VH-VL binders against NAD kinase (nadK). Designs and how they scored, part 42

Target 1, 268 residues: NAD kinase (nadK), of Syntrophomonas wolfei subsp. wolfei (q0aze0)
Amino acid sequence: MKIILVNNRFKENTEKKAQEIAGQLSALNVEVIIDNGLDEPYAGTVDFIMVLGGDGTMLRAARRYGQRAIPVLGVNMGTVGFLSNIEINELAEYLPLILREEYSLEARMMLEVAVFQQQSLLTRVFCLNELLLRSNSPRMLSFALEISGQKLEPYRGDGLIVSTTTGSTAYSLSAGGPIADPQLDAFIVTPVASHIINKRPLVVSPEREISLHLLEEREAIIGIDGQIKMDFGAENRVLIKRAPHPLLMVNLKAKPFFTSIDRSLQRQ

## First folded at step 16 (VH-VL)

Design NN1 (from II7 with heavy chain S30R)
Fold by ESMFold2, fold request of step 17:
Structure NN1 (fold): chain C 268 residues (1-268), chain A 122 residues (1-122), chain B 112 residues (1-112)
Amino acid sequence: as target 1 above (268 residues)
Amino acid sequence: QVQLVQSGAEVKKPGSSVKVSCKASGGTFRSYAIHWVRQAPGQGLEWMGGIIPILGRADYNQRFKGRVTITADESTSTAYMELSSLRSEDTAVYYCARGHTWKTSHGYFDYWGQGTLVTVSS
Amino acid sequence: DIVMTQTPLSLSVTPGQPASISCRSSQSLLRDIGLNYLHWYLQKPGQSPQLLIYFGSDRASGVPDRFSGSGSGTDFTLKISRVEAEDVGVYYCMQALQTPLTFGQGTKLEIK
C-alpha cells in the first residue's frame, strides 16, 4: 500500500509530526510519500492521501491531487475547520480501517478555471473553494459576467467570487453569500463590495459555464482558494466550469455539517 | 439496514437486450462499488463487472465487454446492467452485490440482491 | 486473470463432523500490509450468496464460530468444526486482489 502524507512546511512541528506518522505507517508496511509543497506533486499510483493540518493544507492537496480520484482524509492537528474528519490523536484508532479500505466517501465539487489571453489558453487550474476576481489597485473594477452565454448587466465594485458549495463558508460568506450544503453541486456567485444593490449573490446550476472579463483597462487579480494569484487585465477572460472529478473526501467519523457550523466558523 | 432489490424475472428472445436494475437502500449508495455476478443453471459464480458510482466509471470482465453496459443513477440509488445480443447461454440468474469499498478491486461483497432470472429462448 | 481452484468440488459430511475446503490461487493474494484478498461465500439452496469470511480469516457478522478461515498467499482453507444441517449449500472462494474478480468452481456440501 502507498499513501501521500500532505503537510504544511510553514507550521511549527509539522515536519516532526509528519515523520512520526510516516514511521507508524512504515511499521505497518505502508510506503509513504511526504508532500510538504516543495516538490512537484507525486505522479505515481497511490491508494490514499492523508492531509495533516487545517483547511489550507487540504486546499493545496485538493488542487494537486483532486482530479486523480484518490481518497483524501483530513486529519486535524489543532484548529478545527470544515475539511478535517478525524483528530491526530485518533489516527492510531482508525489505521486498521484505513488499511482495510473500510470507510465511506463524500464527493466535493471542484472548479475548473481556464484563463485566456485573447483566444489563447494561458493556464488551467482546479480549486476546491473559490475563484476571486478583484482589483489590484485603489480603483474599482467594471466587468462582465456571462452565464452560459447569457450576458448580465455589467458589474462594478471590488470584484466577484465564484465559489463551490464547499467554499460557501470561506470568502464567499464574508462577502454576503449563503452557507450551502457541501453535498450539493452548485456555483455561488457573490459580488464583492458591489455598488449595485440589485447585484445579489446567485446560486447557479453546476452545468453552467461562467465567463468573466474586464470592461475597462484596470489591474486586476484572479485568486484561487486564497493561495494562488494571477494577474488579470483587459486582454484576459476566465472561464469557470465544474471540474471533471470531485474531491473524494474520506469519512471515518460522523461529522454533522449543520450542527457544527458555529464551532467551525469560530475557528476558521 | 442495507438492502439491494433487483427487478423481476425476464424472458427474452435471442438477439435482444435486457436491462436489470438494482436499487440500494439503507446506506450510502455513492460510496460503494456495485458489482454484477451471474450464475448459469447448475454453474458457479462469474463476475461480470462493477461500477464506481462516485466516479461514474465501470470496470468490466473482458469476457463480457462489448455486450455489457453497467451504469448507475445516484439520484435513485439504482445500478443497472444491460446485456445486449442475447444468446441462449446467457440464460442465468444475475445478481448485484455491494462491495465494501468504493473501487471495483479489493472488495468483499457484504450485501447481495435477490437475483434476477433472465431466460433467453428461441 | 487469477485462477481460483477449489478442492473438493463435492463433499458429503456426517452431521457433527468437521469439513475442510481448500482454495488455491494462481498467484499470491497477499499484499505487503499483511492482508489476503481472499473472501468466502456460502450459497444456501435457493438463496443468494452470503459472505462468510473476508480477508482470508475474518468472520462476517452473524457467522457462527464453527466457521474459520486460514492460509495465506496462494493456499487457503475454510473449515467447519462441526457441520450442521443449515450448512448445506455451495461454498465459493473469491479473489479480490485485482479485476476481473474471480471465483473458485464451488464446493457443494451435503449431509450424509
Scores: ipSAE 0.744, ipTM 0.887, lowest interface PAE 1.5, mean pLDDT 91
Fold by OpenDDE, fold request of step 17:
Structure NN1 (fold): chain C 268 residues (1-268), chain A 122 residues (1-122), chain B 112 residues (1-112)
Amino acid sequence: as target 1 above (268 residues)
Amino acid sequence: QVQLVQSGAEVKKPGSSVKVSCKASGGTFRSYAIHWVRQAPGQGLEWMGGIIPILGRADYNQRFKGRVTITADESTSTAYMELSSLRSEDTAVYYCARGHTWKTSHGYFDYWGQGTLVTVSS
Amino acid sequence: DIVMTQTPLSLSVTPGQPASISCRSSQSLLRDIGLNYLHWYLQKPGQSPQLLIYFGSDRASGVPDRFSGSGSGTDFTLKISRVEAEDVGVYYCMQALQTPLTFGQGTKLEIK
């Protein structure tokens, strides 16, 4: 059995814990790969992924490994978030179940994001939360939004978020998007400071494709899950689709979403 | 409690196809693999294939040479097994079974359907 | 494919006496983490198969302690300490190490 431990190299406590857990797993004859984000994702086959940390670490793990249909367990290390299933102090208790593969899974839709320069593909990434298009200046953007070949009226504003239902509680929420049940598959298209007052977000079928490009020569950026940033100009276009595979999140412990949302919102 | 309920007995002619259903209740459908196992009269058990509902991916026993198609409908918690180009040798009781894991490998079958008799005769 | 071989193929036992069934695999079913992917099923007359033993030695829920599984690697044994009338049926071992999953030939247990 082979397991990847994903941690954050900038958080020493996660690194230390990863090494500790690796030792424990090795003692059980489990091969362990530690991924702190410094190197390229491990290319070999693995049976299980443990994410040590918070939502940010999970997002990185999802981008790196989500397309491989591997169970991913979020192990919280003292952070507030929505993507961890168990606490670090609970891991030892659940190890036997993990080794025997006695756990349930929850499929979370991911985005396939393709960025083009003219007709050439620059990059393709999978992500769990969202793609953000935003202005890189104090001026509003003018851009075209197309959904499954339907060209909408030119959009003006600071930017646009295309989010999964998982990402609905992330930046989309801050921008006024709806809270979505993570058991649903859908795109949430949330405007960021639209020129049109009270511009409503769109809930879009996962079967559709979303395309964005600028209508004028302006400097913009594409953001992925708040962690990846790339320049975006008039010569670029972005195509967003449902990823061919969902992220397989491990459910070892019941964690009700809606009660968690209520508690989270009341604490803010 | 978990139950697997299969469709009723079938009588088919050689060369035709049969599709057997298996409805699961009492558990999380997409979290467990569904397998199909058949048993010819007076013979042992033979694994035909299995599906991972959460992925919609099926694995097959190559002995059937592509005649088997396994599908799943999550909205109804139902798995299907279709066997084409039926032969007299395909006369058997067909069982669906739930694997204790989400994968088609490593798992044991903790719940079984009641079986579906498929008779192939001219 | 992994070949599973059971012995004997039939067994007649006096009630109260012990029974033993052997299952051999053509390759090791022991994983590096120490699990044997060998499972035992019982099919009683006119019924669907039911799980008896999983991972070589663990009893399924509701299975009497008269049943026990042992072995590792390529050689496995199912034992019944005191055979009862309700134990009549066909016993199958199954490997789940890799697809295709494969069964032994089955062992028919009858009461004398």
Scores: ipSAE 0.853, ipTM 0.923, lowest interface PAE 0.7, mean pLDDT 95
Fold by OpenDDE, fold request of step 17:
Parts: C-alpha cells; sequence; structure tokens
Structure NN1 (fold): chain C 268 residues (1-268), chain A 122 residues (1-122), chain B 112 residues (1-112)
C-alpha cells in the first residue's frame, strides 16, 4: 500500500507531523510519500492521500491529485475550514479502517479551467474551489460572459468568480455568493464589486460551459483557489467546464454541513 | 438496514438479452461497489463483474467476452446487469452484492440480493 | 486468474462435532500491510450467500463464535467448533486480491 501525505512545508507543525505519521505508516509496511509542495506531484500509483492541515492544503492536494480517482482524507490540525473530515488526534483511531479501505466517499465536483492566448492553450488546471478573474488596477473591468453559447450582458466590476459548490464557502461567499450544498454539482458565478447594484450570482448547471474574456484593453489576473496567479489580457480567454472526474473525499466521520456551517463561518 | 432488491425471474430465448436490476436501500449507494455473481443450477458462484457507482466505472470478468454490461443509476440507487447473446449455459440465478469497499477489489460482500432466476431455453 | 481450491467438496458431520474446510489459492493473498484478501461465505439451502469471515479471520456481524477463520498467504481454513443443524449449506471461499474475483468450488456441509 502506498500513501501520500500532503502538508505545507511552511508550517513546521504539519511537516513534523507528516514525518511522524510517515514513520507510523512505514512500521505497518505502508510506503509513504510526503508532498510538501516543494516538488512536482508524485506521478506513480497510490492508494490513498492524507492531507495534513487546513483547506488551503486540501486545495493544493486536489489540484495535484484530484483527477486520479484517489481517496483524499482531510486531517485537520486545528485550523478552521470545511474540507477536513477528522482531527489529527483521531487519525490513529481510524488508521485500521483506512488500511482496510472501510470508509465512505463523497464526490466533489472540480473545475476544469483552460486559459487561451488567441487560439492557443496556455494552461489547463483542475481546481476544487474557484476561478477568479479580477482587475489588476483600481479601474473596473468589462467582462464578456458566455454560458453554453448564450452571451450575457457585459459584466462591469472588479471581477468575477466561477466557483464549485465546494467553493461556495470560500471567496464566493465573501463576494456575496450563496452557500451551496457540497453534495450538489453546480457552477456558481459571483460578481466581485459589480457596478450594477445587487448584481445577482448565477447558479449554473454542471453540464454547461462558461467562457470569459475582456471587452477592453486592460490588465487583469486569473486566480485559482487563491493560490495560483497568472496575468490575463485582452487577447486571452478562459473556458470553464466541469472536470471529468470529481475529487473523492473520504468520509470516516460524519460531518453535518448545515448544522456546523454557522459555527464555522463565525470563526472566520 | 441495508437491502438489495432484485428484479423478477426472466425467461429468454437463445441469442436474446436480459437486463436484471438491483435496487439498494438503507445506505449510501455511491460509497460501495456493486457486484454481480451468478450461480448455475447445482453449481458454484461465479463473479461476473462490478461497478464503482461514484465513478461510473465497471470491471468485468473477461470470461464473458464482452457480453456483460453493468451500469448504475445513482438517482434511483439501482444497479443493472445486462447479459447479451444468451445461451442455455447462462441459465442461472443472478445475484447482486454490495462490496464493503468503493473498489471492485479488496472488498467482501456484506449484503446480497435475493437473486434473479434467468432461464434460457428454446 | 487466481484459482481457489477447496477441500473437501462435501462433508457430513454429526451435530456437536467439529468441521474444517480448507481453501488454497494459486498465489498469495497476503498484502504487504498484513491483510489477507480471503473471505468466507455460507449459502444455506434456498437462500442467498451470506458473509461469514472476512480478511481471513474476522467474523462478520451476527456470526457465532463457533466459526473461526485462520491461515495466511495461500492456505486458509474455516473451522466450526460445534456443528449445528443451522450450519447446513455450501461454504465458499473467495479471493478479493484482484479482479476477477474468484470463488472456491464450494463445500457442502450436511448433518449425519
Amino acid sequence: as target 1 above (268 residues)
Amino acid sequence: QVQLVQSGAEVKKPGSSVKVSCKASGGTFRSYAIHWVRQAPGQGLEWMGGIIPILGRADYNQRFKGRVTITADESTSTAYMELSSLRSEDTAVYYCARGHTWKTSHGYFDYWGQGTLVTVSS
Amino acid sequence: DIVMTQTPLSLSVTPGQPASISCRSSQSLLRDIGLNYLHWYLQKPGQSPQLLIYFGSDRASGVPDRFSGSGSGTDFTLKISRVEAEDVGVYYCMQALQTPLTFGQGTKLEIK
């Protein structure tokens, strides 16, 4: 059995814990790979992924491994978030279940984000939370939004977020988007500081495609899950689809989303 | 309580196809693989294949040479097994079973359907 | 494919006496983490199979403690310490190490 431990090298406590857990797993004849983000994702076949830390670490893990149909367990290390399933001090208790593959799974829709320069593909990424397009200046941008070939009225504002339902409790929420059931597959299109008062977010079927481009010569940026940044200009376009495979999140412990969301949000 | 309820008995002609259903209740359908096992009269158990509902991916026993198609409908928590080009040798009781893992391998079958008799005769 | 071989194929046991069934696999079912992917089922007359033992030695819920599984690698044994009338049926071992999943031939247990 091979397990990847994903942690953040900039958080010493997660690094130390990863090493400790790696030792424990090795003692059980589990091959362990520690991924602290320093190197490229491990390319070999693995059976399980443990994410040690908070939501940010989970997002990175999802981008790196989410399309490989590998169970991913969020192990919280005392941070506030929505993407962890158990606490670090509970891991020992659940380890036998993990090794016996006695756990439930939840499929979380991911985004496939393709950025183009004219007709050339610049990059394609998968992400769990959202794509952000925003101005790189104090001036508003004008966005052309198209959904499944339907051209909407131009968006004018600081930016636009296209989020999964998982991402609904992330930046989209701060921008006034709805809180969505993570068990539901959908796009959430949330304007960021629109010039139109009370510009409404859109809930869009996962079967549709979303395209974005600038309507004027301005400098913008593309943000992915708040961790990846790239320049975006008038000659660029973004195509957003549902990822072909969902993230398989491990459920070892029941977590009632709606009964705990108020507490979680108040802590942020 | 988890239950698997299968469709009723079938009588088919050689060369035709049969599709058996297996409805799961009392659990999380997406979290477990669904398997199909058949048993000819007076014979042992034979694994036909299994499906991973959460991925919509099925694995098959190659002995059936592509005659088996396993599908799942998450909205109804129902798995299906279709066997084509039926032969007299396909006369058997067909069982669906739930694997205790999400994968088609490594797991044990903790719950079984009641079985569906398929009779192939001229 | 992994071939599973059970012995004996049939046995007749006096109530209260012990019974033993052997299951051999053509290759090791022991994983590096120490798990044996060998499971035992009982099919009582006119019923669907039911799980008895999983991972070689763990009893399924509701299974009496008179049932026990042992073995590792390629050789496994199901034992019944005191056979009862309700134990009549066909016992199957199954490997789940890899697809296709394969069963033993079955062992028919009858009461004398």
Scores: ipSAE 0.854, ipTM 0.925, lowest interface PAE 0.7, mean pLDDT 94

Design NN3 (from II7 with heavy chain G27Y)
Fold by OpenDDE, fold request of step 17:
Structure NN3 (fold): chain C 268 residues (1-268), chain A 122 residues (1-122), chain B 112 residues (1-112)
Amino acid sequence: as target 1 above (268 residues)
Amino acid sequence: QVQLVQSGAEVKKPGSSVKVSCKASGYTFSSYAIHWVRQAPGQGLEWMGGIIPILGRADYNQRFKGRVTITADESTSTAYMELSSLRSEDTAVYYCARGHTWKTSHGYFDYWGQGTLVTVSS
Amino acid sequence: DIVMTQTPLSLSVTPGQPASISCRSSQSLLRDIGLNYLHWYLQKPGQSPQLLIYFGSDRASGVPDRFSGSGSGTDFTLKISRVEAEDVGVYYCMQALQTPLTFGQGTKLEIK
């Protein structure tokens, strides 16, 4: 059995814990790969992924491994978030279940984000939370939003978020988007400071495609999960679809989303 | 209470197809693989294939040479097994079973359907 | 494919006496983490199979303690310390190390 431990190299406590857990797993004859984000994702086959830390680490893990149909367990290390299932001090208790593969799974829709230069593909990324298009200046953007070929009225504002339901409690929430049940597959299209007052977010079927491009020569940026940044200009287009495969999140312990959401949000 | 309830007995002609259903209840359908096992009269158990409902991906026993199609509908918690190009040798009781794990390998079958008799005769 | 071989294929036992069934695999079913992917089932007359032992030695829920599984690697044994009338049926071992999953031929247990 081979397990990847995903941690954050900039968080010393997660690094130390990863080493400790690696030792424990090795003692059980489990091969361990530690992924602290320094190197490229491990290319070999693995049976399980443990994410040590908070939501940010989970997002990175999802981008790196989410399309490989590998169970991913969020292990919280004292952070505030929505993407962990157990606490670090509970891990030892659940190790036997993990080794015997006695756990439930929850499929979380991911985004497939493709950025083009004219007709050429620049990059394709899968992500768990959202794609952000934002102005790179104090001036508003003017851009075209299309949903399944349907052209909406030109958009003017600071930016736009296209989020999964998982991402609904992330930046989309701060921008005024709805809180969505993570068991539901949907796009959430949330305006960021639209010049139109009360411009409402859209809930869009996961079967549709969303495209964005600028209508003016303006500097903008694309952000993915708040961790990846790239320049976006008038000659670029972005296409957003549902990823072909969902992230398989491990549920070792029941976590009622709606009864805990208020507590989690108040702690932010 | 976990239950697997299968569709009723079938009588088919050689060369035709049969599709058996398995309705699951009492647990989270997507978290467990569903397997199909058949048993010819007076014979042992034979694994036909299994499906990972959460992915819709199925694995098959190659002995059936592509005649078997296993599907799952998460919205109805129902798994299906279709066997085409039926032969007299396909006369058997067909069982669905729940694997204790999400994938088709490594698991044991902790719950079984009641079985579906499929008779192939001219 | 992994070939599973059971012995004997039939067994007649006097009530109260012990019974033993052997299951051999063509390759090791022991994983590096120490788990044997060998499971035992009982199919009583006119019924669906039911789980008896999983991972070689763990008893399924509701299974009497007179049933026990042992072995590792390629050789496994199911034992019944005191056979009862309700134990009549066909016993199957199954490997789940890899697909296709494969069963032994079955061992028919009858009361003498």
Scores: ipSAE 0.864, ipTM 0.926, lowest interface PAE 0.7, mean pLDDT 95
Fold by ESMFold2, fold request of step 17:
Structure NN3 (fold): chain C 268 residues (1-268), chain A 122 residues (1-122), chain B 112 residues (1-112)
Amino acid sequence: as target 1 above (268 residues)
Amino acid sequence: QVQLVQSGAEVKKPGSSVKVSCKASGYTFSSYAIHWVRQAPGQGLEWMGGIIPILGRADYNQRFKGRVTITADESTSTAYMELSSLRSEDTAVYYCARGHTWKTSHGYFDYWGQGTLVTVSS
Amino acid sequence: DIVMTQTPLSLSVTPGQPASISCRSSQSLLRDIGLNYLHWYLQKPGQSPQLLIYFGSDRASGVPDRFSGSGSGTDFTLKISRVEAEDVGVYYCMQALQTPLTFGQGTKLEIK
């Protein structure tokens, strides 16, 4: 059996804890690959991914490994978030179940984001929470949104968020979007500081294709999960679709989403 | 509680096809593989294939390649097995079973459907 | 394909006496983490199969202590320490290490 341990080397001493867990797993004849963000993602086949940390560490794991159909377990290391399933002090208790594959999975929709320069594909990335289009100057953006070829009236404001239901509790929420049940597949399209009052958040079928481009020359940025940044200009457009594979989140311990919302948001 | 309920018995002519349903309840349908196992009268158990609902991918026993199609409908929590070009040797009870894991290997079958008798005769 | 061979194919047992069923695979079913991907089922007359033993030796929920599984790699044994009338049926071993999943031929247990 081969497991990837993902940690965030910038959080207080999670590297030491990752080494301790790796030792425990190795004693059980589990091959362990540690991904602390320093190296390229491990390219070989693995059976399981264990994320040691909070929601930010899970977002990085999802971007690196989410399209590979590998079960991913979130292990909380202190700060309660939305994407952990068990606490670090419970891990030893659950190890036998992990090895025996005695757990359930929950699918979480991911976004596939393709950025073009004119007609040429520049890059394709995947994310778990959201794509943010925002102004990178004091001026507002004027931009076009198309949904499966249907052109909406132009937007004007600071930007736009296209999120998954999982991302509904992240930036989309702060911008006025709804909290969505993460078991649903949907896009949530949330304007950021819109000057046009009738541009309300939209909930869009996951089968749709969403396209964005600027209508005027402006300095803009595409943000991915709040962790990746790309320059975006009038020569660019971005195409957003449901990713080919969902993130396969491991469920070992019941985690009541709705009753824990306030606690999870307060601890962000 | 976990339950798998299959469609009723069928009588079929040689050369036709049959589609057996398996309605799951009491658990998260997408989290566990659904397997199909058949048993000819007076004979043992034979694995036909299984489906990984969370991925929509099916794996088949080579013995049935080209004749069996296994699908799942998440919205109704129902798996299906269709066997085409029926022969008299396909007369059997067809069972669906839940694997304890999400994939088609490694699993033990902790819950079984009641079985569906398919009789192929002229 | 991994071939599974059961012996004997039938057993006739006096109530209260022990029974033993062997299952042999053509390849090792042991993975390096110490798990054997060998499972046992009982099919009582007129019923669907039901899980008895998984991973070679673990009893499924509700299975009495008189059932035990042992063995590793290629050779496995199911034992019933004291056969009862309700134990009548056909016992199957199954390998789950790789697809296609394969069963033994079955062992019919009856009361004498």
Scores: ipSAE 0.674, ipTM 0.857, lowest interface PAE 1.7, mean pLDDT 91
Fold by ESMFold2, fold request of step 17:
Structure NN3 (fold): chain C 268 residues (1-268), chain A 122 residues (1-122), chain B 112 residues (1-112)
Amino acid sequence: as target 1 above (268 residues)
Amino acid sequence: QVQLVQSGAEVKKPGSSVKVSCKASGYTFSSYAIHWVRQAPGQGLEWMGGIIPILGRADYNQRFKGRVTITADESTSTAYMELSSLRSEDTAVYYCARGHTWKTSHGYFDYWGQGTLVTVSS
Amino acid sequence: DIVMTQTPLSLSVTPGQPASISCRSSQSLLRDIGLNYLHWYLQKPGQSPQLLIYFGSDRASGVPDRFSGSGSGTDFTLKISRVEAEDVGVYYCMQALQTPLTFGQGTKLEIK
């Protein structure tokens, strides 16, 4: 059996704990690959991914492995976030179930983001929470939003967020978007400081394709899950679709979403 | 309470197709693989294939590849097995079963449907 | 494909006496983590199969203590310490290590 153990190399206690857990797993004859973010994603076949840390570490795991149909377990190392399932001190209790593959899965929609220069594909990335288009200067952006070829009236403001339902509690929430049930598949399109008085958040069917481009020369940034930044200019376009595969989140311990919303937001 | 309820018995002519349904209840349908197992009269059990509903991916016993199609409809919590180009040797009881895990390997079948008799005769 | 071979193919047992069924696989069913991907089912007359033993030795819910599974790798045994009338039927082993999943031929247990 082979497990990827994802941690954050910049947290000292996380590195030590990852080595301790790797030792425990190795004693059970489990092969462990540690992904601390320094190397390219592990390309070989694995049975399971264990994410040690907070929601940020889960976001990186989702971008690296979410399209590979591998179960991913969030293990909280501190306070409970939105994407952890069990606490680190519970791991030993649940380890037999993990090894026997006695757990259920929860699908989480991901975004497929393709960035073009004119008509040439520059890059394709996947994300769990959101894509952010924002100004990279004191000036507002003027940009076009197209949904399945339907051109909306131009936007003007600081930018736009295209979020999954999982990302509805992240930047989209701060920008005025709704909290969405993560069991739904949808895009949530949330304007950032819109100059147009009636540009409200949109909830969009996951079958749609969303396209963004600038209407005038401005310095802009595309942000992915708050962790990847790309320059974006008038020669660029971004196309956003539902990713081919959802993130397969492991459910070992029940965590009712609605009764826990306020608790999880307060601890953020 | 987990239950798998299959469609009723069918009588078919050689060369036709049959589609057997398996309605699941009492659990989150997408979380567990659904397997299809057939049993010819007086014979043993034979795995035909299974589906991973959360991925929409089916795995087949190569003996049946080209004639069997396994699908799932998450909105109705129903799995289907369609067998085409029927022959008399396809006369059997067809079972659906739930695997304990999400994928088609490693699973034990903890819940079984009641079986569907398909008779192929002229 | 992993071939599963059961012996005997038929048993006739006096009530209260033990029964033993062997299942052999063409490849080891043991993974490095210590699990054997070998499961046992009972099909009572006129019924669907039901899970009896999983991972070689674990009893399914509701299965009486008189049933036990043992073995590892390529050789597995199902034992009934004292056969009762309700135990009649056909017993199947199944490997789940890899697809295609494969069953043994079955062992028919009868009361004499």
Scores: ipSAE 0.705, ipTM 0.870, lowest interface PAE 1.7, mean pLDDT 91

